# VH-VL binders against Putative dimethyl sulfoxide reductase iron-sulfur subunit B (dmsB), part 15

Target 1, 262 residues: Putative dimethyl sulfoxide reductase iron-sulfur subunit B (dmsB), of Halobacterium salinarum (q9hr73)
Amino acid sequence: MTNYGLVIDQERCIGCQSCSLTCKQENNVPMGQFWNRVLTQGGDHVDTPSGDYPEGGDGGTLEMTYQPTACQHCENAPCVKVCPVNATYTRDDGIVEIDYDKCMGCRYCMAACPYNARVFNWDEPEHRPEDGTGDVAERPQGVVEKCTFCSHRVEDGLDPACVVNCPADARIFGDLDDDDSTVSKYIAEYDTHQLLDEKGTDPSTYYINGEMSPGRPWKSKKLESELDDDEAAKAARRRSGSVENGYDVTPHVPAETAGGDD

## First folded at step 1 (VH-VL)

Design s09 (from s07 with heavy chain E99D K100R I101L V102G G103E A104L T105S S107Y Y108P; framework fv_sutimlimab)
Fold by ESMFold2-Fast, scan of step 1:
Structure s09 (fold): chain C 262 residues (1-262), chain A 122 residues (1-122), chain B 109 residues (1-109)
Amino acid sequence: as target 1 above (262 residues)
Amino acid sequence: EVQLVESGGGLVKPGGSLRLSCAASGFTFSSYAMSWVRQAPGKGLEWVAAISSGGSYTYYADSVKGRFTISRDNSKNTLYLQMNSLRAEDTALYYCARDRLGELSLYPFDYWGQGTLVTVSS
Amino acid sequence: QIVLTQSPATLSLSPGERATMSCRASQSVSSSYLAWYQQKPGKAPKLWIYAASSLQSGVPSRFSGSGSGTDYTLTISSLQPEDFATYYCQQYGSYPPYTFGQGTKLEIK
C-alpha cells in the first residue's frame, strides 16, 4: 500500500546543487551525467547559485526561482509504455525502476519522458574514481538510467540522499498513501502542483510554487513535526551509520551486500 | 470547442501523390501529439502515422513507411500527411486524431475529425 | 506487433439486454493500456474506455471495461437504443505501431 513521493519546496531552494552532487556520490553517477538537475527559469542547468537578499530590504526576496528536476516517478509513466522489453516498470511502492538485465539500450524511454530525466550509459561510462565512493556498484553500460528515489536507501528505511543532504530542507520524501506522513501533510497544507500536469503522467513529485516567479518570500514555514529536535529521529532519516561528524558522505550499502550473502 | 477538419482527399491514380491537411482549433495544438488513422470502406480502423507535439519524432505503420510523410506546422495549427506512390489498398477515409495526453503519441485518441476520403483507382 | 482479435464479430441483441464482447491480444498488453471506441455509421470513432477500465468523460455508467494481459472485455449492463454501434479495441501498451481489433458490430435483433 506504500506509495513513495516527493515534495520540492521551491521557496526554500537556493540552487546550491548539493542534491545533484550527493546523488552522484550516492549512486556512483559518471561525469557528465545528472540524475537530478537544478534548473533556473528558462531551463538552464545551475552551476552556481544566484540568490540575493538586499541589505535593509523589507521582505528578503529571492532573485531567481530554482526547479530541481529528476525522474518524477509518474503513476501513468510514458517511459513504461514505450519499453519494448518491459525493462522499465512501476514497482508496487510507486517507484519507476529499470531492470538493467532486460534493457536493450533502444532509448525510446528517453524520447517518451517529458522531463528529460533519463540518461544513457555508453560502452564506458565517463567515471573517475573521485566521482564515486563506497561499495556502490559501478553503473552498467549500454543501458538507460535515471533517479531511483534511492530505492536501496528507502528499502532500508532511509530517505533519499538528495533529501537528507539538502542544506535548505527543500525536499520532503515519504508515503503519499499515509495521511500522517510529512509529505502528505505538506501536500494538504500547501498549494502544490505537478510539473506538466496537462500531460497526464500523474507524477509522484509535487512542487510548492512550481511556477517560476521571482519576488517570493524566502522559505515556507516548516510543519511542527519537523521542528522536533530529536537527534535520533534525524539520524534515522539521514544515513545507515553514525552522524557524530554531521552528514556521512559514505554511500549506503544494503545490509545483505555489506555484511554477507543473501 | 475542440475541432479537427480534414481536407485534401480525392480521386488519384495508382502511383500518384496526394497531400492531406488537418486544421485544428479550440486547443493548444503545439501541446499535443497527432495521428492519422484510416478506414477502408466497410472495414475497420488502421493507424497510419503519428507525430510528436514539436514535430521531432515521427512514427509510421509498416504498410506506409517510405511512401507517406507526416508533418505539422504549429504556427498554422495544421497537420499534414504527404502520400506518395499510392496503391489501391490505400483507398480509405483518413481521420486526423489527437493523442489524449501529452507530447508523444502514447495514448488513445480523444478527438477525431470528420475524415477525408482518398480513392486510389485506375 | 500485437494482433487484437475481437469476438463475436456481430452481436444481435434487443434494448434492455446485457452485452458482453471480448478483445484478445496475441501477447500481453503492457500496463493494460487497452482502449475501446464506439463508432456509429457515417461518424468518426469516439473514445469510450481507456486503460482497460476507465470511462471517458460523458460515457454512461452502464458501460464497463475489464481485463489485463491478453484478455479484455467490454460490458453494457442494459442496452439503450443509442448503444447500437461498432466497438473497436485498440492497444497502446507500447510505442507505435498502434493496433486495432477488427470490431464487434452490436446490432438490433
Scores: ipSAE 0.000, ipTM 0.406, lowest interface PAE 17.1, mean pLDDT 77

Design s10 (framework fv_sutimlimab)
Fold by ESMFold2-Fast, scan of step 1:
Structure s10 (fold): chain C 262 residues (1-262), chain A 121 residues (1-121), chain B 109 residues (1-109)
Amino acid sequence: as target 1 above (262 residues)
Amino acid sequence: EVQLVESGGGLVKPGGSLRLSCAASGFTFSSYAMSWVRQAPGKGLEWVAAISSGGSYTYYADSVKGRFTISRDNSKNTLYLQMNSLRAEDTALYYCARETPYGGNSYFDYWGQGTLVTVSS
Amino acid sequence: QIVLTQSPATLSLSPGERATMSCRASQSVSSSYLAWYQQKPGKAPKLWIYAASSLQSGVPSRFSGSGSGTDYTLTISSLQPEDFATYYCQQYGSYPPYTFGQGTKLEIK
């Protein structure tokens, strides 16, 4: 059985946003939404690449550590556990998918995701020629969406668009269950880190060659208890598609997504 | 301008030892995995050894395992190959090569000019 | 582990002609992990093509690469005098060993 995963090399990542742009073009993601965000280790989302320059230098080297963040495709995914209609599910190959015909737009999965990796399609997509017409249909409205590991490409034997179009070549994609795959060898040989591994979601995305500190890597309307209360997070992960009564269903989308440019 | 300059090659008897060096300049050496690739006279290319950007992980071709040791000193921008128990079949030009995009799933975008190692009695 | 076999071993052509050479793998290789190198006599190899079809900066547009699975091809549409060299393919889909083909020598005549 195939089990897809991704390794991100933070030493090579230069924060250029190419992974975000190519993802939007490949998947026809509308203006103002991002399936893939490039964050700094301080937790700030980077709309435009920025960096520290040497004292007295002009046009110096970027010295920030970047953390590209998208759906982690977790093995123990809270978004799957809380979906009341089982629209969010895990495929046999490890990819976390959304069945748009079943999605009712309740957004409980957005609140349950500790990575802020999901977006909601409120309105009819605006026509934007720059986004291009890819191998996927125009995005559906009234449903939640996220990174798919470019399953349409992967099913054709191609790597995700963000992997092949990274100028720094900071991304390795492949089958985690194949010991001979490059991704498996890197996970075996390097000191790997998973984002928020204390939450027990068991991500299929691994980071190497970076200095990571656990924390809140993005600015959002998320409640502090959703990120720091491990007992509440563990309870949410264990339930079978049900949600706690009285939970706020308001999406936890970062402010920079609203009115943002592609 | 990226530059890799090998040194340390020469004539050595079977069973002897030799240490190769590769001086790197024109890029952030500590950010790149590095390899040694050899070419016997009139023959094709053979990968020999690789080292991760931080130096923590090393890999070797089966033909040199236990005899060769790859290492690096990022403070000196220098890559090394310690060759022990040399055999006649180790005779080759030894190239220093920079790995990209990342170590282990990498092609070699820059190569040095090579240093000749001759193993004969 | 993966053995790369290049053919022909030697290709004799004149300037202006089209050159085509192949690289075949003993087992399937992703096109994302195949590269080609150009080596002239007495010189170090130079990266020419990576990810099967992406030209390295400075490589003339008359060069192209293609292929998938076990079969890969390097093509030169209109041969120039400076193109005569030995070309090596390399797979980098397994970490390590990296594997090179034995080379195709492109010579004048």
Scores: ipSAE 0.000, ipTM 0.394, lowest interface PAE 17.8, mean pLDDT 75

Design s11 (from s07 with heavy chain R98K E99V K100G I101R V102F G103L A104E T105W S107P; framework fv_sutimlimab)
Fold by ESMFold2-Fast, scan of step 1:
Structure s11 (fold): chain C 262 residues (1-262), chain A 122 residues (1-122), chain B 109 residues (1-109)
Amino acid sequence: as target 1 above (262 residues)
Amino acid sequence: EVQLVESGGGLVKPGGSLRLSCAASGFTFSSYAMSWVRQAPGKGLEWVAAISSGGSYTYYADSVKGRFTISRDNSKNTLYLQMNSLRAEDTALYYCAKVGRFLEWLPYFDYWGQGTLVTVSS
Amino acid sequence: QIVLTQSPATLSLSPGERATMSCRASQSVSSSYLAWYQQKPGKAPKLWIYAASSLQSGVPSRFSGSGSGTDYTLTISSLQPEDFATYYCQQYGSYPPYTFGQGTKLEIK
């Protein structure tokens, strides 16, 4: 069975918040709410969505660490344990989902989540586009919501919107239980860090190359090859939403791991 | 420098109406959710109403729901509270409060105005 | 609704002493959704601590916040004359979206 996970490369992340805005567009998330946040060192939300760095660039400012944070899809999820009606549950593929028909709006799961990953849909949504964006209908009211790993997209063979539309290619998504997957190869090659590992939630989201990553001051291995024209074309197909051809690599997979079907 | 300046308070009879205004400056008003918080003389703080950055989401305390309406004009950097069917229990200093996070609906309040006094008395 | 109960209602201390005040929630609140405000007589409240332990910009380091679940604490390690004020805890993580405690008045002994 598939076991979905995400790797975020903090040295590649430029803090532009494209992942947050793309998630809102894909999943029709109301204005005033975020399923994906880009945090600065210290946990505060980045105020500049365009990817501008803080004023006074002197090398030190450009070295600011960003921490994109959404639902971590924890294996030992406290939000699942506290739900009195079993609305929050873990799928066989590792994705933590909410059954909106069962959710009674008690918000215990929000209090239990150490990552601030859950939002509550109050009455009178701020954003209701005339034409739906992405594959998801208007969001339900009176329920808790969060990042779904874009399960509607992955079920169609596409990567999550925040992965596809990251301009820095800072996100790698795939099956953690498949040794040949790009995400598994990155976890094997780089020292990884999980957020708030002392909480014991066992996240399915891993960070590399950040200040808190194991092995610092060790630097991550540089890729042997940069994106060539073929890899750029594959990235463009993923961004366009095409499902006709299987996706065999992410745009920045190391050259030695980009083999075809044998 | 962030500034919030409330106005519109005064003495009103039970059943009457008042409209409070809050003039905001020193930040991008359209990017932050806003709230009204009141404090009765000698008492503690009570949240009254909240409005999202774009004005589409509003939420009210049960004690004022159906009587008060929160609104905003982002082109004028102004927050409003329309208070109808006022009761003696609504007597309080009304504060305009700014949320502390960009485009977030339910964060803490990082800046407050000086308040405007509403007295409901016969 | 989550009810926040602060204790003691009044805390009488002298400058230089350590002040400790509590905020107890009627049901569990994530530490990420708890704040403390300082209010001086005749003035508006000021954000002092957010996310239970994060000091707002400009707040002196002698202040600290701690706690989890239902029990939260604000501590002042060495009281200064300007610290005498009323302190309110607030949750912002459960319906209704904002609930305040009744306040702890810190007064000069």
Scores: ipSAE 0.000, ipTM 0.408, lowest interface PAE 16.3, mean pLDDT 76

Design s12 (framework fv_sutimlimab)
Fold by ESMFold2-Fast, scan of step 1:
Structure s12 (fold): chain C 262 residues (1-262), chain A 125 residues (1-125), chain B 109 residues (1-109)
Amino acid sequence: as target 1 above (262 residues)
Amino acid sequence: EVQLVESGGGLVKPGGSLRLSCAASGFTFSSYAMSWVRQAPGKGLEWVAAISSGGSYTYYADSVKGRFTISRDNSKNTLYLQMNSLRAEDTALYYCARDRVPAAIGYYYYGMDVWGQGTLVTVSS
Amino acid sequence: QIVLTQSPATLSLSPGERATMSCRASQSVSSSYLAWYQQKPGKAPKLWIYAASSLQSGVPSRFSGSGSGTDYTLTISSLQPEDFATYYCQQYGSYPPYTFGQGTKLEIK
């Protein structure tokens, strides 16, 4: 049984964004949309250092860790659980896929994804605020899309485009259930981690050196330990996505709708 | 005809309880998230509570959290709002509303596209 | 919680005039999740504009919506008598809470 996964070596990643650009080219993703983002540690844009800022723009010590983030292809995927029409599903090889013929565009899966890995394709280009080009074929409209691990390439025996075209060779793709695969050897040799491991989604994407904390306020200089009680409670709700004292920030779980009634 | 009909409103004393109902017809009720929205006399709209299509997830405005409970019975096409520890500030016309319309029709999210006519709740001693 | 502030609170105009009203969010909201509702006295609100700029079925073409981020606008190009009502903006996301503005009352001068 094949079980595809990806290791991203953050110590090799130089933040050049070639993986994002290559993904757009390979999958014909419109300008203004990204299936893969390159963030600094903590979720900031790649050009924002997560260490000490140099006074006057230059000097000082800066340490940046880049975190390419796309669909993690989770084994226990919340996006699969919340889809009311079963359009989002997990393939036998571990790839989380969207059946565009079934997708009704409700976007529950976008809210359920803790990695912010999904985009929505509006039915008219002018409803895509960031779409700046009209000379390329458009992706399916009215549906949610995301990284596919380039399943079209993988089915032909090729690696995903972002793997092949990474200048820093920071990405390793392969069969997680094959102990002799390069990806499995990397996981065995190094201390790898999964993003938001505490959420229990069981990603098929592993990172070397770095973990994004969804509880840390975006672009805030506060550490998680420096949050007051209210801020800490809000951060815990974001992480768990669960009901807490009668307030539920968790995305819908429409599996209870008894299906077949659309 | 797609329709929502509220009932259960009335006069109640401070500290009292009241249960509102909303009967849905003309659409597949179990496929939609639902909300309660209130409007005090002469005032604006205030969202109160929402419930997921299957009933597993509920959401409340801070002003009612711990006092109100939203629930639904998909077999009866009915939405409920249990209101406890009522205050004078809870006096309002309470609407039920359908949260989401299937994007397949227009490939868009719509706002609250179907509303009932409301049921009046008066909290007065 | 995102706070929506509408201005002006009251807009007094005559039929045939252009009406413009604004909705400002306390923090950035996606235009995909901004709606406008029309409410006439004694009636339930009606969804009028969704996704900031898309007219609900049956809404006359004289209405338009625009904006992004924190600043949104509803415009009526040439007022008709039936357009005099209170208009509310609302942000609605993938999950609640949903927030309404306080409303702009459009009155005949």
Scores: ipSAE 0.000, ipTM 0.386, lowest interface PAE 17.9, mean pLDDT 74

Design s13 (framework fv_sutimlimab)
Fold by ESMFold2-Fast, scan of step 1:
Structure s13 (fold): chain C 262 residues (1-262), chain A 125 residues (1-125), chain B 109 residues (1-109)
Amino acid sequence: as target 1 above (262 residues)
Amino acid sequence: EVQLVESGGGLVKPGGSLRLSCAASGFTFSSYAMSWVRQAPGKGLEWVAAISSGGSYTYYADSVKGRFTISRDNSKNTLYLQMNSLRAEDTALYYCARESYYYGSGSYFRWFDPWGQGTLVTVSS
Amino acid sequence: QIVLTQSPATLSLSPGERATMSCRASQSVSSSYLAWYQQKPGKAPKLWIYAASSLQSGVPSRFSGSGSGTDYTLTISSLQPEDFATYYCQQYGSYPPYTFGQGTKLEIK
């Protein structure tokens, strides 16, 4: 049984908007609409002056945190419950879909979504170019749309476009019910949270904030548990500050338990 | 009745230029991306160029990039292909095709329909 | 670029027989991106199957498409005289380049 989910690593996210652009190209999202938005998290910055940045406590500098936000693909989705024609539904693999042939445009699902993840196609979509996005076809009118986890790609064994094309490697997608999947290991190893968890929607999208996370490999999608001995030793040495004259001071593995060389 | 009618084909010497036109009728031309697809005599189909519905984004096959320019005039419901520096291997029947689409059940689909009748371009000395 | 290879190049059969032809991609292609076109001599191609398995309006039910990833098939359960033509597979993505196979010519034995 597959249960798809997504981890977004806010500590790695650089706010470049590539995930939004890639989503628009893959799904031909019209001008003025976004299925995937990159928001600024935190309310202590009244203005964002370019000159001065506040100095944080605990020896750090306060930084802008970005929060990519799309449909969370909730397990207990209010948008599914309120749909009078059952156009919005949850697939067996956890993806929340919209059957456009059934959607009547009532927008109850938009009002019920606490994440503002849904858009409504009022008129014939405008495809006036604003950047390098190609508009080769139009989206349907009179229906509600949202992020689909790129189910068309996922059904053919490909990751969502926003995952593949994230230059910061800030997105991990996979099967939440497979303990050996990379996404499951990230959730198990790092402190993750769900947006508006008090609402009880049980999102399938999880966020890692740098303040809550244990130490991680630099600019890598690999978990510490997935690093080979050399990579793990380098990470441990950096944390301990025990490198002398370039020599490795990390513990060795006894020969009897190490096994032979291939 | 949805219709595409190509024109402008003919005999051209190597290194010459030619402009093809495709007149569209029976549908909202400005709502569809368009493509040019060619077929050399006795050979298969080869996609040549595509243009977005608004006309600002264009794409080309490597074999014609830098020599061909696709454009459109939505006010006249007409698609164009400007062909420069023509070579013998450009000899083909050139089809205009609409990029049709369907969205349903969370999925999207694209295909070429309709196609024009084609216009023959012959490059020879 | 994604290369589509069709086999066989020529398929010689009699009316009433079953026809099966293949389209193989050099790398995985979404089934949503695969289409088949029918072309008769002297005519423009016609869309026959889209999204690997969906029959275009007006296409007889004896036709079917199947496949995923790199391997796709078009089948005609019982050939009629009007089915003899050349069939092309095509991949299309969110944006170009688009690629066609070299075609399978279905001819009378």
Scores: ipSAE 0.000, ipTM 0.401, lowest interface PAE 15.1, mean pLDDT 74

## First folded at step 4 (VH-VL)

Design j01 (from i09 with heavy chain S31D, light chain S96G I97T Q98H L99W L101Y; framework fv_imsidolimab)
Fold by ESMFold2-Fast, scan of step 4:
Structure j01 (fold): chain C 262 residues (1-262), chain A 121 residues (1-121), chain B 112 residues (1-112)
Amino acid sequence: as target 1 above (262 residues)
Amino acid sequence: QVQLVQSGAEVKKPGASVKVSCKASGYTFTDYYMHWVRQAPRQGLEWMGIINPSGGSTRLNQKFKDRVTMTRDTSTSTVYMELSSLRSEDTAVYYCARGSKSGWYEYFQHWGQGTLVTVSS
Amino acid sequence: DIVMTQTPLSLSVTPGQPASISCKSSQSLLHSDGKTYLYWYLHKPGQPPQLLIYEVSNRFSGVPDRFSGSGSGTDFTLKISRVEAEDVGVYYCMQGTHWPYTFGGGTKVEIK
């Protein structure tokens, strides 16, 4: 059975926030909300995408580890266990999803999530058609939302938007239950860790940090000629979501909330 | 503009069931959650449960879970609260109350007029 | 279940004088989203309850400025700066942070 997961290589991550911005564009996430946050090693949100001081004083280069954090799609998800109406559930492919028709907005799942990965849609989304796509559906109101691993893209054989548009190639997505998948090979080859693993949630998101991966070349990439047939196919799948391969810049929203298209 | 109109007073014997209705008007029925709250004579307010009129899903106070059922009919914009195995202590005024759109369940912005249910032998 | 304790049980006030009602929760009402879901309602005889204050300190539309809410964590207060005859009734605090929603026992305010 397919079991989707993600590896985030913190040694390659440069904190540019392309993953956060791409996620907002793909999923029409409202102003002020993020499904994916880029944090410093201290847990603070990055004010600027560069390693320079946030105030822009050209004062120097920061030595910083960045930690992109979104829903970890946990196998032992506390958000699923506390949902009184079973709106939050785990799909057979490992993706933790929210059935918006069942969600009551109680936010028990938000309190249960140790990663602070969930948002609540309090008001109508702040959206200006002239600043983006004019034919965009609104996000549902009164429900909890989070990273979906771009299940709408994944169901069409594409990688999540944040994976495709990471300029540092710091994100590897695939089937954790396929030992020959690129994501599984990274987990097997490098020392990976799960965020807050002591909580026992068993995340499907894994991190590579240089101090946890002895002998790993800094910012190394495998050459295309060194990939096996499966790895080459997965690299092609990742690229298929790019602009040249029909990357759709219009956000994905549930069909029942469509109507902003008119 | 927003109006919640409840069914009339009921007198029931112990062991019977009662079904109270609440008809909504003046807003989009499926956009707001509906709650049920009761007040027994000389007692405080007690929350019974919530229903999402869109999907019909409910979250019930465990005190009533085995005896209370909440349903809705979208064609008539009406929610229902049915309480079974009635006891004298269930004598109370029962209110429906609409949640806030900005938080859905945050606070009870609009209330029905109340339905007195008397359980007496 | 979160227990909501109101004090006093009843309060007799001379018109124009201030009144203060306390509400204490058995656990913190601060939600992980940073909001505190504490509400105040007034229940007058023959009428359904009416919302006065939402999320600790926000007056609902149409509620006079003489009403104010404050507090954090487990301790909350409703103040009426100048009690009027129309303010007679039973005041209830309610928490919406945890299921089931629970109300305080009520504070009866009457004119002396």
Scores: ipSAE 0.006, ipTM 0.437, lowest interface PAE 10.3, mean pLDDT 77

Design j03 (from j02 with heavy chain H35N I50W R59N; framework fv_imsidolimab)
Fold by ESMFold2-Fast, scan of step 4:
Structure j03 (fold): chain C 262 residues (1-262), chain A 121 residues (1-121), chain B 112 residues (1-112)
Amino acid sequence: as target 1 above (262 residues)
Amino acid sequence: QVQLVQSGAEVKKPGASVKVSCKASGYTFTDYYMNWVRQAPRQGLEWMGWINPSGGSTNLNQKFKDRVTMTRDTSTSTVYMELSSLRSEDTAVYYCARGSKSGWYEYFQHWGQGTLVTVSS
Amino acid sequence: DIVMTQTPLSLSVTPGQPASISCKSSQSLLHDDGKTYLYWYLHKPGQPPQLLIYEVSNRFSGVPDRFSGSGSGTDFTLKISRVEAEDVGVYYCMQGTHWPYTFGGGTKVEIK
């Protein structure tokens, strides 16, 4: 059985926020809401200097560690356990999803989530024509939402938008139950950590080379020239329709739902 | 300047345990994995495992997993390798070797001077 | 685990002559990330091992340009264009692509 997971390399993450912006574009997330945030790991513990002066002192520059944070897609998800109408559930492939038709807006799942990964749509979503989302449907109101691991993309054989469009290649997505998958190999080779491991939620998102695991440098992804025909076909499916260029900001619209979102 | 300074030579009886230390200086101790490699006359260079000094996690070669323990003390920037149930074939020079964090993976850039462990009756 | 085979077992050269050492792995050392984690070390008498070449062909800082590495997949070569007296020692290849890390059996270089 497929069991989707994500590895984030904090040493490679440069804090550019492309993952947050591409997530908003792909999923038509309203202005003022974020399904993915890039946090400064030392932000709450260290006062940063004000103004425009470079950080550092004593002859050096401070090194910042970034922590991209979204729904962790936990195997033992508190948000699933507290939902009185079973709107929040765990799919057979490990993705934690929300059935919007069942969600009654009680927000118990938000209080139960230790990662602050859920948002509530209090009123009608703002229009965002400038984001280039075009014909992507507006988000529903009166319900809770979160990162979906871009289930609409992964069901069609594509990686999540934040993975595809990360310029630093700091994100690896795949099947945790496939020992030959790239994500499984990184988890085996690196000293990984999960956010708030002590809470027992068992996240499907793993971090390497960060403050909790200052391990080995990131290994670069396999070059396209080194892929065989089968591997090249898989890589092409993981991109948004381009075989020459892995960067495509056009939201994925499944063929079966095309035209049905108006 | 990076330095790795190991403890002195040991002579042990079969069945005893030995604990070798490796004191690091000249860099941030918790930023690099520390490896242990031994050289026995009959086996050449043999990787024993690594320890991540930050969290204390280890990855041990299956050959030694039931007998070797790796620990660290961050206050003294020191890594320890303890090998139990010593046998004559464990007679070797034991090296600590720092892993790479300078853009390349898993090469041993800096080595300690080595510690000779002799196991004899 | 990956078996690393070095040839020859030893070689004796006069100063200024070239030397070539082969290292073969039981399976490909190409990682899924596109890198090949093969390293060459020199173990000189009375000293700890020292790094010469990292990732197949990259010369480590301070290593003379007479040393060069090449190869791909399962077949790798270390070449010394002109052997000097200070090059005496045992040369080892190592793979870092898969755990456990493994070394070749060593090649002893002697000078006449």
Scores: ipSAE 0.000, ipTM 0.400, lowest interface PAE 16.7, mean pLDDT 76

